# Designs tried in a protein design chat: VH-VL binders against Toll/interleukin-1 receptor-like protein (TIR). Part 18

Target 1, 165 residues: Toll/interleukin-1 receptor-like protein (TIR), of Arabidopsis thaliana (Mouse-ear cress) (q9ssn3)
Amino acid sequence: TKYDVFLSFRGHDTRHNFISFLYKELVRRSIRTFKDDKELENGQRFSPELKSPIEVSRFAVVVVSENYAASSWCLDELVTIMDFEKKGSITVMPIFYGVEPNHVRWQTGVLAEQFKKHASREDPEKVLKWRQALTNFAQLSGDCSGDDDSKLVDKIANEISNKKT

## First folded at step 4 (VH-VL)

Design b73 (from fa10 with light chain S30R Y32D A50D; framework fv_fasinumab)
Fold by ESMFold2-Fast, scan of step 4:
Structure b73 (fold): chain C 165 residues (1-165), chain A 118 residues (1-118), chain B 107 residues (1-107)
Amino acid sequence: as target 1 above (165 residues)
Amino acid sequence: QVQLVQSGAEVKKPGASVKVSCKVSGYTLTELSIHWVRQAPGKGLEWMGGFDPEDGETIYAQKFQGRVTMTEDTSTDTAYMELTSLRSEDTAVYYCATHYGDYYFDYWGQGTLVTVSS
Amino acid sequence: DIQMTQSPSSLSASAGDRVTITCRASQGIRNDLGWYQQKPGKAPKRLIYDASSLQSGVPSRFSGSGSGTEFTLTISSLQPEDLASYYCQQYNSYPYTFGQGTKVEIK
C-alpha cells in the first residue's frame, strides 16, 4: 500500500524523543507513515534497500542526527531516497537535528571520524555513494532543530498536511 | 529469505581452540551488526561481543577479552568467532545474531553446539 | 556491568491466564530493553524492543512496559504455544546483559 510519509532517522539518537513526537502527530492527522518495521509483517520480509516503502511514499522526512552517518543502514536508505528525489517521485524534507548542515554536506565535524571508519570497512564505491547522497541531501532547503521540538514537529506536520491535499 | 547459517557441532579437548562460522544469506554482511551469544546446557543467555556500527569497532565482554576473536570476511559474507584455551565450562550452544539495540534487525543463527570434554 | 534480575524464575499457568514477568536493572537503562522468547530447542526470538515496542509478527497478547530500572512483560491470554523461557536484555551500554530467564509452563 502507498504511504504519505517515510521517516528516515537514527533510532538511538531520536526514537524516544523527536521521532516519537513527530510520529504521534502525523498519526493524529491520519497521515500514513512508514517508520522502521511497523508496516512489515515480520523480519524475514525486510528489504535491505527499503526500496518498496520509499518508492511508494510521497514525502521522506530525513532526520540527520549526530550518529545518523555512523549507520550504514541509514546511509543506504538515504542513497535510495535521494535517487527517487532526483527522479522527482518523492519530496525530501531535511531535518538537521543537533548537527550543522555544512558538516553533513562536506562530511566534516562529527561525520569526519564516522567516514574514516566506513572507509576502513566498506568498499570505496559504496562510501562514495554515501558521501554524494549526503552532499545532495544537504543542498536541499531544510530545517535545523532548536529550542522547541514541538514547534518543529508542528511545522513538518502542517507542511505535509497542506501538500497531501 | 534472510538467514544466518552456522557451522556444525564440534567436540574439543580442554586447551584447544574452536572457530565457529556464521554465513549471511539473503542480505549483505557489511549492512549488519553481528553479535555472538552463548548458552550453556540448561542455563541462560550470555553476550560475548559484537560489532558496534556506531563506532565501527568490535566490542568484547571483559570475561572473554584476550580469549575471543570476532572477524568478518565481507567477500564471502561470513562472520567468525574463535575461542581459545577452551575449558569444560565453555560447553555451550554458540549463536550469531544481528542483534543491535533497538534496531529492526534481530535475526539469529540456528546455533552451534561446542562440547569441551576430556 | 549492568546486572539484570528477573522474577519469577519459573511459573505455571493455564491457557487464557494473564502472565507477568518482571525485570530489574542494577542501574538506569532508560528504555533500552528487549524481551526474548526461547522455545525448547530453538534460537531466541525477540518479542519486544525499546521496552514497549512490539516486534513485527509477534501476537498482540504480548506487551512490555516500564522504564529506567523496572520492566514488565505481560502475556494477556496465555496460549499453549507460549511454553518457553523468556529473557530480558539491556542494550543501554556494553557489555549487553541478559536476565537469568523465566520458564513458563502451561498446565
Scores: ipSAE 0.000, ipTM 0.492, lowest interface PAE 14.9, mean pLDDT 84

Design b75 (from fa10 with light chain Q55R Q89L Y91H Y96W; framework fv_fasinumab)
Fold by ESMFold2-Fast, scan of step 4:
Structure b75 (fold): chain C 165 residues (1-165), chain A 118 residues (1-118), chain B 107 residues (1-107)
Amino acid sequence: as target 1 above (165 residues)
Amino acid sequence: QVQLVQSGAEVKKPGASVKVSCKVSGYTLTELSIHWVRQAPGKGLEWMGGFDPEDGETIYAQKFQGRVTMTEDTSTDTAYMELTSLRSEDTAVYYCATHYGDYYFDYWGQGTLVTVSS
Amino acid sequence: DIQMTQSPSSLSASAGDRVTITCRASQGISNYLGWYQQKPGKAPKRLIYAASSLRSGVPSRFSGSGSGTEFTLTISSLQPEDLASYYCLQHNSYPWTFGQGTKVEIK
């Protein structure tokens, strides 16, 4: 594959802190990492004529933060990631950054108003796919952020490094 | 596959307005971020503006601020770029281009020549 | 605005030659840079995204490198069909800006 890791995240929440630390540590360990464009923050639609970075990655580290689900582009990306996870072609590593996993699973708490907005603007079938992707994502074994981002970064990097034999 | 088809060439007088269309097929227009780029004869590419899907707003380059408007008609999957108060310096080929994922300007329209002369 | 400066503005080379084009950003743009090829009379086509990732279907003789403020597009063995103008584009921040272009001619 072209990449070892695909990083999915909401830039406004994590780009200049946690994701920056994680990306630098992965690169230091010679782990080929795809980090999405700043302006569209991993929510960008993929070209049908090109293999997406997701398709050519071994792992997807998906960092769901307070505003991840506010982005339709992030949600579309998650749907694609979870489709590949279901096929067994990618290993998803869930990271809950400042959010409760149950809130992500059921689209409650911080996600409730975001999904009320989506339901008013988007196709119902599309919204349902977004909800299903979040629910399936939150059912995977994952890690929650805590007091020390560096410990979480090390944990993620160690897990990827060990499986990149 | 995504295809962008633009309207035909236009000839305008100074002070007039022009509205160039860009018809999207192969994907729903609302699924794509459309930007506009122009190229004066013998010159390079110049970004005019485009839709930022993260914030849901259209951003214009300062040079065109106040004269350009970029709109979309989802019922016909057509994007538009309207430029007002035309000057001879606006003579150029105008392109619509789309991006998704990390594939910025992945698909381009064929271009529309706008000639401004008296 | 971030200014993108390309070097050289034009070049002429023979088939089989190694060609390099550089692009310099006036401030750091990480890897938020693409390279575009425009053949005479045609719309541009993207060759490289994320500074170094080759678009599917683009010949392997094309490669990109760099990060931060200095970027390079390399054609390892120039072919006649590579006659074109080449542009870099930064999409790190608005407004997006292109380099002025490099015209590649085949002898």
Scores: ipSAE 0.000, ipTM 0.485, lowest interface PAE 14.9, mean pLDDT 83

Design b76 (from fa08 with heavy chain I102F L103W T104S, light chain A50Y Q55R; framework fv_fasinumab)
Fold by ESMFold2-Fast, scan of step 4:
Structure b76 (fold): chain C 165 residues (1-165), chain A 120 residues (1-120), chain B 107 residues (1-107)
Amino acid sequence: as target 1 above (165 residues)
Amino acid sequence: QVQLVQSGAEVKKPGASVKVSCKVSGYTLTELSIHWVRQAPGKGLEWMGGFDPEDGETIYAQKFQGRVTMTEDTSTDTAYMELTSLRSEDTAVYYCATVYDFWSGYFDYWGQGTLVTVSS
Amino acid sequence: DIQMTQSPSSLSASAGDRVTITCRASQGISNYLGWYQQKPGKAPKRLIYYASSLRSGVPSRFSGSGSGTEFTLTISSLQPEDLASYYCQQYNSYPYTFGQGTKVEIK
């Protein structure tokens, strides 16, 4: 099945609050949403037998939170999303949840220590791809979280609904 | 689909060490978090430890701290669990199991198990 | 450490019976609980994750419920193939801990 929206997020930061609110609102509006929940079976996310949910989605809502870039799986997913964005196959909607966009763009602030760990464990080429994906992602127009998650949820859902029609 | 294939049964004397391997196929080791669980004959499941991908650290259960070492060879997609200073109560089937990521926490795929017998 | 306690430790029931196994956590674990089935001589198989989510390919007669500290696994119509030990596991925090297991035998 073809999705309208692919949700990319770090579960432990946002799963039980912002993402739950967003997912519920998108479903209520009949927006076909793939939620890449860390609590789903791993075979469904990276199944080689299925076309990537990213490939068959029109929009990707990517929620970068404090620990998003600590996850190599989140970073690999972002690389794939940004590759499709570059090809014009998907529209990416950046959401910066409790993080400064400029820190994401340059891998500073909360991301500096995370990338120090990545550099010690991973191939330099792989780390470079992750950094480039974050830089390209943060260059897109996005939204930052504030004191009211419900307002941000409504804004995202309205943008998708308007572009979908 | 992910498959985990473990090394064969081992018989060891008290005081020896054992190193069990777990070969990943269908996926690369870096896409998975490998944990180790053991089961003594006729008893339940006991978590020993596993790789936490968020911090790039291996976490061990306190009971095994100082005796267990868990390592990974990404070039061969093989995880290892080494247990030293073996005692008769270490006789058990040792399983490797995969966690999708730090937050899944549930064991999605399991190896077939490796019987380690410690006896005089 | 979070202690997981299962009840009963064993049970015997007839085909078609409804079977319930309880799992209690010594502190709140939200929904971060899975259920596993282990048939004799085999590795465990995950049935349930996130307290109530059924793994793909697991028969619909299996269901999970609960949150916080009290959880249940229900088999609505026991089949001969369900002869196994069942374990709950919390993954709210390290160290991960399992219940002691419940052995299900069929009369």
Scores: ipSAE 0.000, ipTM 0.478, lowest interface PAE 15.5, mean pLDDT 83

Design c01 (from eb05 with heavy chain T100Y; framework fv_ebrasodebart)
Fold by ESMFold2-Fast, scan of step 4:
Structure c01 (fold): chain C 165 residues (1-165), chain A 121 residues (1-121), chain B 108 residues (1-108)
Amino acid sequence: as target 1 above (165 residues)
Amino acid sequence: QIQLVQSGAEVKKPGASVKVSCKASGYTFTSYGISWVRQAPGQGLEWMGWISAYNGNTNYAQKLQGRVTMTTDTSTSTAYMELRSLRSDDTAVYYCARDYEYYGSGSYDYWGQGTLVTVSS
Amino acid sequence: QAVLTQPPSVSVSPGQTASITCSGDKLGDKYAYWYQQKPGQSPVLVMYQDSKRPSGIPERFSASNSGNTATLTISGTQAMDEADYYCQAWDSSTDHVVFGGGTKLTVL
């Protein structure tokens, strides 16, 4: 029951468009893909429940969109993914969907407002871990969305297929 | 042993600039923000702004916008606050404080000893 | 929240409970913080995030924040508690930090 790919994404932004297209293409290529369909915006599920599918995945495709950093669930998931990336056990593929990579790296632009709210309501150590995970994530080579989602889907699927063999 | 040590007292003429330093020790400098708070003689606390030691993001009080600049030097774990075009009503003790809730949330768990800046004609 | 209002002074006898209020529009929707300042000294954080007490602050310090009013409570007040007390709040939506005017606590 080992997975090839773990998909991390903000459901509200991408579930019924980009992620749907990507998931179908990966499955068509016989790539075993875990898609987290049970996002809880207030973090009511513990990230330990997702450690298992993350741990047994070879790749994590992380799609950071406008509201990704608004979700404590997404941020906790990213922290776990980046911990495994640091250990060399998972290859992370950053996808910047409608956001600038530099804004993700430094938590500026659309992320600034999200992090002001997090800083006022969450423990500072937790917020710092979220910031560090986003900075480390954005330092990795990644792909930005453009006018054609199908080309980006094909690029991601090709990269995974080539590395998997 | 967490501490913030500020530069010494300064006397300035109206129209001059002052730059106060705040050297941090005993913790990971980039893990916390630094706020600047001043207190005029016999008056209350007035927030001036904050800076993230992690990414250099700043936020300044509206009253001081255009006159204040906050910076950090991570290699020396030092924060700086420069106030320009000084007026007599800028006479105050200036404090730096560690912002425990990252991004300027105002949970100031450690404070510098204060720097008295006197502006007199 | 534009202004935080505190009473200018509160006086109690040793062993009494002191209550210091801080009022602001919808203050209970924001985190409130409390600082103690003794003459010639830097402020000291005594309460954070409405009701949490930093390590090293005596258990006799407690606080609440609801509606428009945050309250700092010092039970069994001691002479050493004599100081100026400042409330503070941060509105994350406007990114404004504001301090109350301060309350001088006298223990007589």
Scores: ipSAE 0.006, ipTM 0.475, lowest interface PAE 15.3, mean pLDDT 83

Design c04 (from eb05 with heavy chain D99G T100L E101D; framework fv_ebrasodebart)
Fold by ESMFold2-Fast, scan of step 4:
Structure c04 (fold): chain C 165 residues (1-165), chain A 121 residues (1-121), chain B 108 residues (1-108)
Amino acid sequence: as target 1 above (165 residues)
Amino acid sequence: QIQLVQSGAEVKKPGASVKVSCKASGYTFTSYGISWVRQAPGQGLEWMGWISAYNGNTNYAQKLQGRVTMTTDTSTSTAYMELRSLRSDDTAVYYCARGLDYYGSGSYDYWGQGTLVTVSS
Amino acid sequence: QAVLTQPPSVSVSPGQTASITCSGDKLGDKYAYWYQQKPGQSPVLVMYQDSKRPSGIPERFSASNSGNTATLTISGTQAMDEADYYCQAWDSSTDHVVFGGGTKLTVL
């Protein structure tokens, strides 16, 4: 694999704080991490001809925040991640950031309004795949955010460091 | 503009050490890694190792383990590569190259001009 | 340690398509990178992450990577493309970078 960790997140919710702290800590520990990296010169979208960074990663840290499920991009990414998890080729680490895991699992709370909009705009089969991915994702053991982002960052980095070995 | 400028050519005797410098400018030094790659006369490229300017972590080619040390000085945006116990087959042009991640692996988008190190009696 | 194999030389006529291969065990599971080096000059990155082209590299350069083989393709080859070309991959298990042996492209 090319990466130890693939970070899946909604940039609007987390980029300025939590993801930056997490990324810096993983890099400090020599953990090869892919995130939405605007520092790369050209192109960002997954190409059908290119290997997804997801498929060449050992771990996926998926940070589901308030607006994660509002993004069709994030949801498509999660479907791909969960497909590889099912095949046993990637280990998924759920992070629930400011959301309740059961709301993610059943698409209730803030996700209910988001999926009402998806149902009105998207193919029903596509929406079903998104829902199934979220349900399967939320059934995995995960960590919830609290009042201390630095403690959560350390916990994630420690889990990856220990299992990476 | 982004530049990597290396120190000048060196002539050394077998058993000596050489330290090559690579001064970076035009970008945030600590956001990228630096790899060192050498090329013997008429031969191909040989990777020697990389250093993260962010945290100072290094990884060296197995063949050179124990003889090479890579360091950075973030106050001057300079990377260094020291090779000890020089042999005649260490004669090569030594390049520094910027990697597009903190580790300095792959995507070497900018290269220094090269430093010729000649090891002879 | 991983080994990348390239043909030592490839010849092509001006205006024709040149194809340079790089072979390694399960290379398609890794990203491949390509560098151009002219005599007395530093290498220049011409393709990264299998098929992405840096700013300033002509669109006639393209690349692919699948299975055990990565390929650099230069369409409408010009005299200025005459150079040595090196493929490169990163072995994540050892954190080592490996270069292919290089291919001399002659435009005749």
Scores: ipSAE 0.006, ipTM 0.499, lowest interface PAE 15.2, mean pLDDT 83

Design c05 (framework fv_ebrasodebart)
Fold by ESMFold2-Fast, scan of step 4:
Structure c05 (fold): chain C 165 residues (1-165), chain A 119 residues (1-119), chain B 108 residues (1-108)
Amino acid sequence: as target 1 above (165 residues)
Amino acid sequence: QIQLVQSGAEVKKPGASVKVSCKASGYTFTSYGISWVRQAPGQGLEWMGWISAYNGNTNYAQKLQGRVTMTTDTSTSTAYMELRSLRSDDTAVYYCARDTEYYGSYDYWGQGTLVTVSS
Amino acid sequence: QAVLTQPPSVSVSPGQTASITCSGDKLGDKYAYWYQQKPGQSPVLVMYQDSKRPSGIPERFSASNSGNTATLTISGTQAMDEADYYCQAWDSSTDHVVFGGGTKLTVL
């Protein structure tokens, strides 16, 4: 209830373009938005503090881009978001930015090499949780990016505004 | 213990429909998908489609689109596969399989259901 | 024609190494999986993610996947390994699962 929207994204892919536009539009509409910009704090990975904003948000807009799944920090955050979605505590809005939804669902395409690296370096149970979160996430109805970021931003903002009350 | 238990053998006439069930136990049903794979006598494995037990979304093999419907009942942890307008070449053992996180690989399989289509 | 091509049969003497191939365009860019099926039984996953072995599968089983060819290798082949073997991959262009045509392994 403290936030209307939690934004999850890979900073390197979208921070200075799409996410900036989306955040400004949500704020302009008086939508209380938490923007997770922890990647600006060098060396910062997922921390327990992120559970508080997720837990008290009504919606999570999760923007999966080319390098989202390369980040263990982003994947840990997605696991937490999807756990709350299963409980019915949060409504998740998938945004596929420059990636194919089917590639996200099964960790193919651009995600295949990223997950080969994760499988070689990380605890197998942790990798299983990451894969399951991506699969569950991609099974939800979502929106794909196209040639016009402003149109997608407006669509997302309208969906949130319409569902807010 | 993880198990997938399927319904018993069926004998159908051409043009009829068949609905095979697959009851899951020993894991959180809604955390995995279920794929259906069939095998004609003496032939190889043929993927028919996939369903999410999480939200009921489906993806069917192109050649079966329009004849197959996959559903789940979360309250009983059961997946269903209905095939309509049966032909003699639909005679096969039909398997359900738990669709893992590993790019559609299958770690647990049902025992199979023989469907015979004959006049 | 199958997208994933396997030889229809492979024969090996007991104790020798069996190799079963699975060929597909740029298959090495995808994960490959292997299943064993004995007569009257359901398939059993024997290798996943190219080269990883599920618990309970003997160390004699190994696999690789590079270029256009994935290979299942069974060292010290035993009579109990006699079965049909199927490779499998995910076709990302159609979001569909693809199986190879299967290989009958005979140990004689």
Scores: ipSAE 0.005, ipTM 0.473, lowest interface PAE 16.0, mean pLDDT 83

Design c06 (from eb05 with heavy chain D99V T100P Y108F; framework fv_ebrasodebart)
Fold by ESMFold2-Fast, scan of step 4:
Structure c06 (fold): chain C 165 residues (1-165), chain A 121 residues (1-121), chain B 108 residues (1-108)
Amino acid sequence: as target 1 above (165 residues)
Amino acid sequence: QIQLVQSGAEVKKPGASVKVSCKASGYTFTSYGISWVRQAPGQGLEWMGWISAYNGNTNYAQKLQGRVTMTTDTSTSTAYMELRSLRSDDTAVYYCARVPEYYGSGSFDYWGQGTLVTVSS
Amino acid sequence: QAVLTQPPSVSVSPGQTASITCSGDKLGDKYAYWYQQKPGQSPVLVMYQDSKRPSGIPERFSASNSGNTATLTISGTQAMDEADYYCQAWDSSTDHVVFGGGTKLTVL
């Protein structure tokens, strides 16, 4: 009710292109959208304050790009989103932006190197939770980016807009 | 070299069950889903459901809920579709198909050769 | 559930452009896919995600999807293109796959 949509994304990859256009289109349609801009702040961890926007959102649009899984912030955020999805309190809309869905599901390709780094530096249980969240996420029906970002933006906005009204 | 090979034709009586197999090769079986689609003689394509080869999660067409079961055997890279309480209107060619973009698009990029199931008295 | 409507048949002369339509409410908000099926054979994916062509499919195949109508276009139609063509959509909101009724393309 407080937010219709929560946007999860890796700012490094998508902030000034796809996410900017999607956010603008959602706002233009009077869709109350929360955009998390904190994943790039020095050493910031996913904070309890962000649970509130996720908890009161109807939809989570999660844009997994090449460097999404390199961010512990993004991975912690995804764990929280998928916990709420499992409870049935949020509808998750997966967007695979320049990555293969099966690479996300299996943590292969570019994700393999990212998870080697995580395994060397993080608690094993934490890494396992991140892997499980990505696998569960990739099991959901979603959309892959292509040559026409504007069409994908419109598809997402239309689905959310139609459900909101 | 991706290939899906299905079991042979079956003739069943009304009330019986049929179990069709689909053996996959040429790719990592557990990285994709398998969808089942049937086609009655002279009719169009009808989606029956989907199974994840990773965790065995299924999603069945509402019309078939309660009569269909989809399973996988990862040790043999084989998917199965069992249809129970067969009726004459279940006579069809049954196809399995790989869904590489099930997460995002739902395309059926590789299909098995089909299995004819005839239900007659 | 959503319904996709195709004309039952389309006829063209060799070398002409064939156009096969697929209509559904707000179909342009979904991805459309196209399959070719020849008698006694399995369907073959010929177009995916509205307008993308799989490797091995001739460049004379193209497609679009806008508003309520998706269209498969075959330019310079050849006898080998004679087949049934099915459109398909994935409705991610309901997690259902829907096929059109099919169109028989005749090249005479």
Scores: ipSAE 0.006, ipTM 0.486, lowest interface PAE 16.0, mean pLDDT 83

Design c07 (from eb05 with light chain K30E D95E H96Y; framework fv_ebrasodebart)
Fold by ESMFold2-Fast, scan of step 4:
Structure c07 (fold): chain C 165 residues (1-165), chain A 121 residues (1-121), chain B 108 residues (1-108)
Amino acid sequence: as target 1 above (165 residues)
Amino acid sequence: QIQLVQSGAEVKKPGASVKVSCKASGYTFTSYGISWVRQAPGQGLEWMGWISAYNGNTNYAQKLQGRVTMTTDTSTSTAYMELRSLRSDDTAVYYCARDTEYYGSGSYDYWGQGTLVTVSS
Amino acid sequence: QAVLTQPPSVSVSPGQTASITCSGDKLGDEYAYWYQQKPGQSPVLVMYQDSKRPSGIPERFSASNSGNTATLTISGTQAMDEADYYCQAWDSSTEYVVFGGGTKLTVL
């Protein structure tokens, strides 16, 4: 079992619009795409089994939206993705959806309040790992959302299709 | 305060190679890509390729594949573009530009001052 | 390889609205970008992702992309706007960045 693309996203921000369009377009192009729907389940924790889909994926499309960093599931997933990116085993495609990339990099702006809550509730070493993953992620060249989600979807799908062959 | 400063003009003979440098300052070098664009005298802009300053991934224009190499030195915040087997039609001003989008596809928000490369016998 | 077609020149009187078009089949699926270049100078990004304006670019600059035609519009054109303007788009079929041939804007 091998995937071309792993999709990382915050469901309530992007599931019913951008991610739905992107997933359908990738599938239409016969790109084997893993979409993690587990964040919708109450009490769900990041599973070791999920590392397998990430590990066997060639690309990770990571869509960071306003509430991505509010989710410990999303942040744990990003840490895993960035670990594989550092090893050179996966190519990460950053998508900044309605957020300023520098805010993601430094955990300021919309992420500041989210990380105040994390600092109060979580192990300091875990929070530091989450911050480092976001900083490394934001250092990659990426795409920002704009007026037309359809064009951004096509741009991403074209880039993946071109690199797949 | 964001600046891209390129190396000086060069004169080369056909068959030689040239390596143009582009030193970035005023921003975190590894957070952005660098695209290279050239312009022959009195002509329009022509894209040559792109490099990620974070991981060194490149995308080159098909016409130039095999003749162009793009590299970065993160310790000096410098990008390089080497063009080999020079022809007279490679005479152009060569620009580096900061790119915020993946794989070189757009948004060249800051440009170097340009480097004139003249290829003649 | 895809081609982006621009008129070679556009002339306008000071204070009038200038419109520069960029046509190509890739523009229906891809973002358009616009650059201004004055003689002896580097290009300057004036519009990105079809209609967005970078900070520092005057509000009189606007742009759109509809069907296969992108348009850069300069309202209340000033002498300082006299320059060559280039459109740019991604050609997904060839993995190239494509520039239009450029339009010389003359303000008389």
Scores: ipSAE 0.007, ipTM 0.508, lowest interface PAE 14.1, mean pLDDT 84

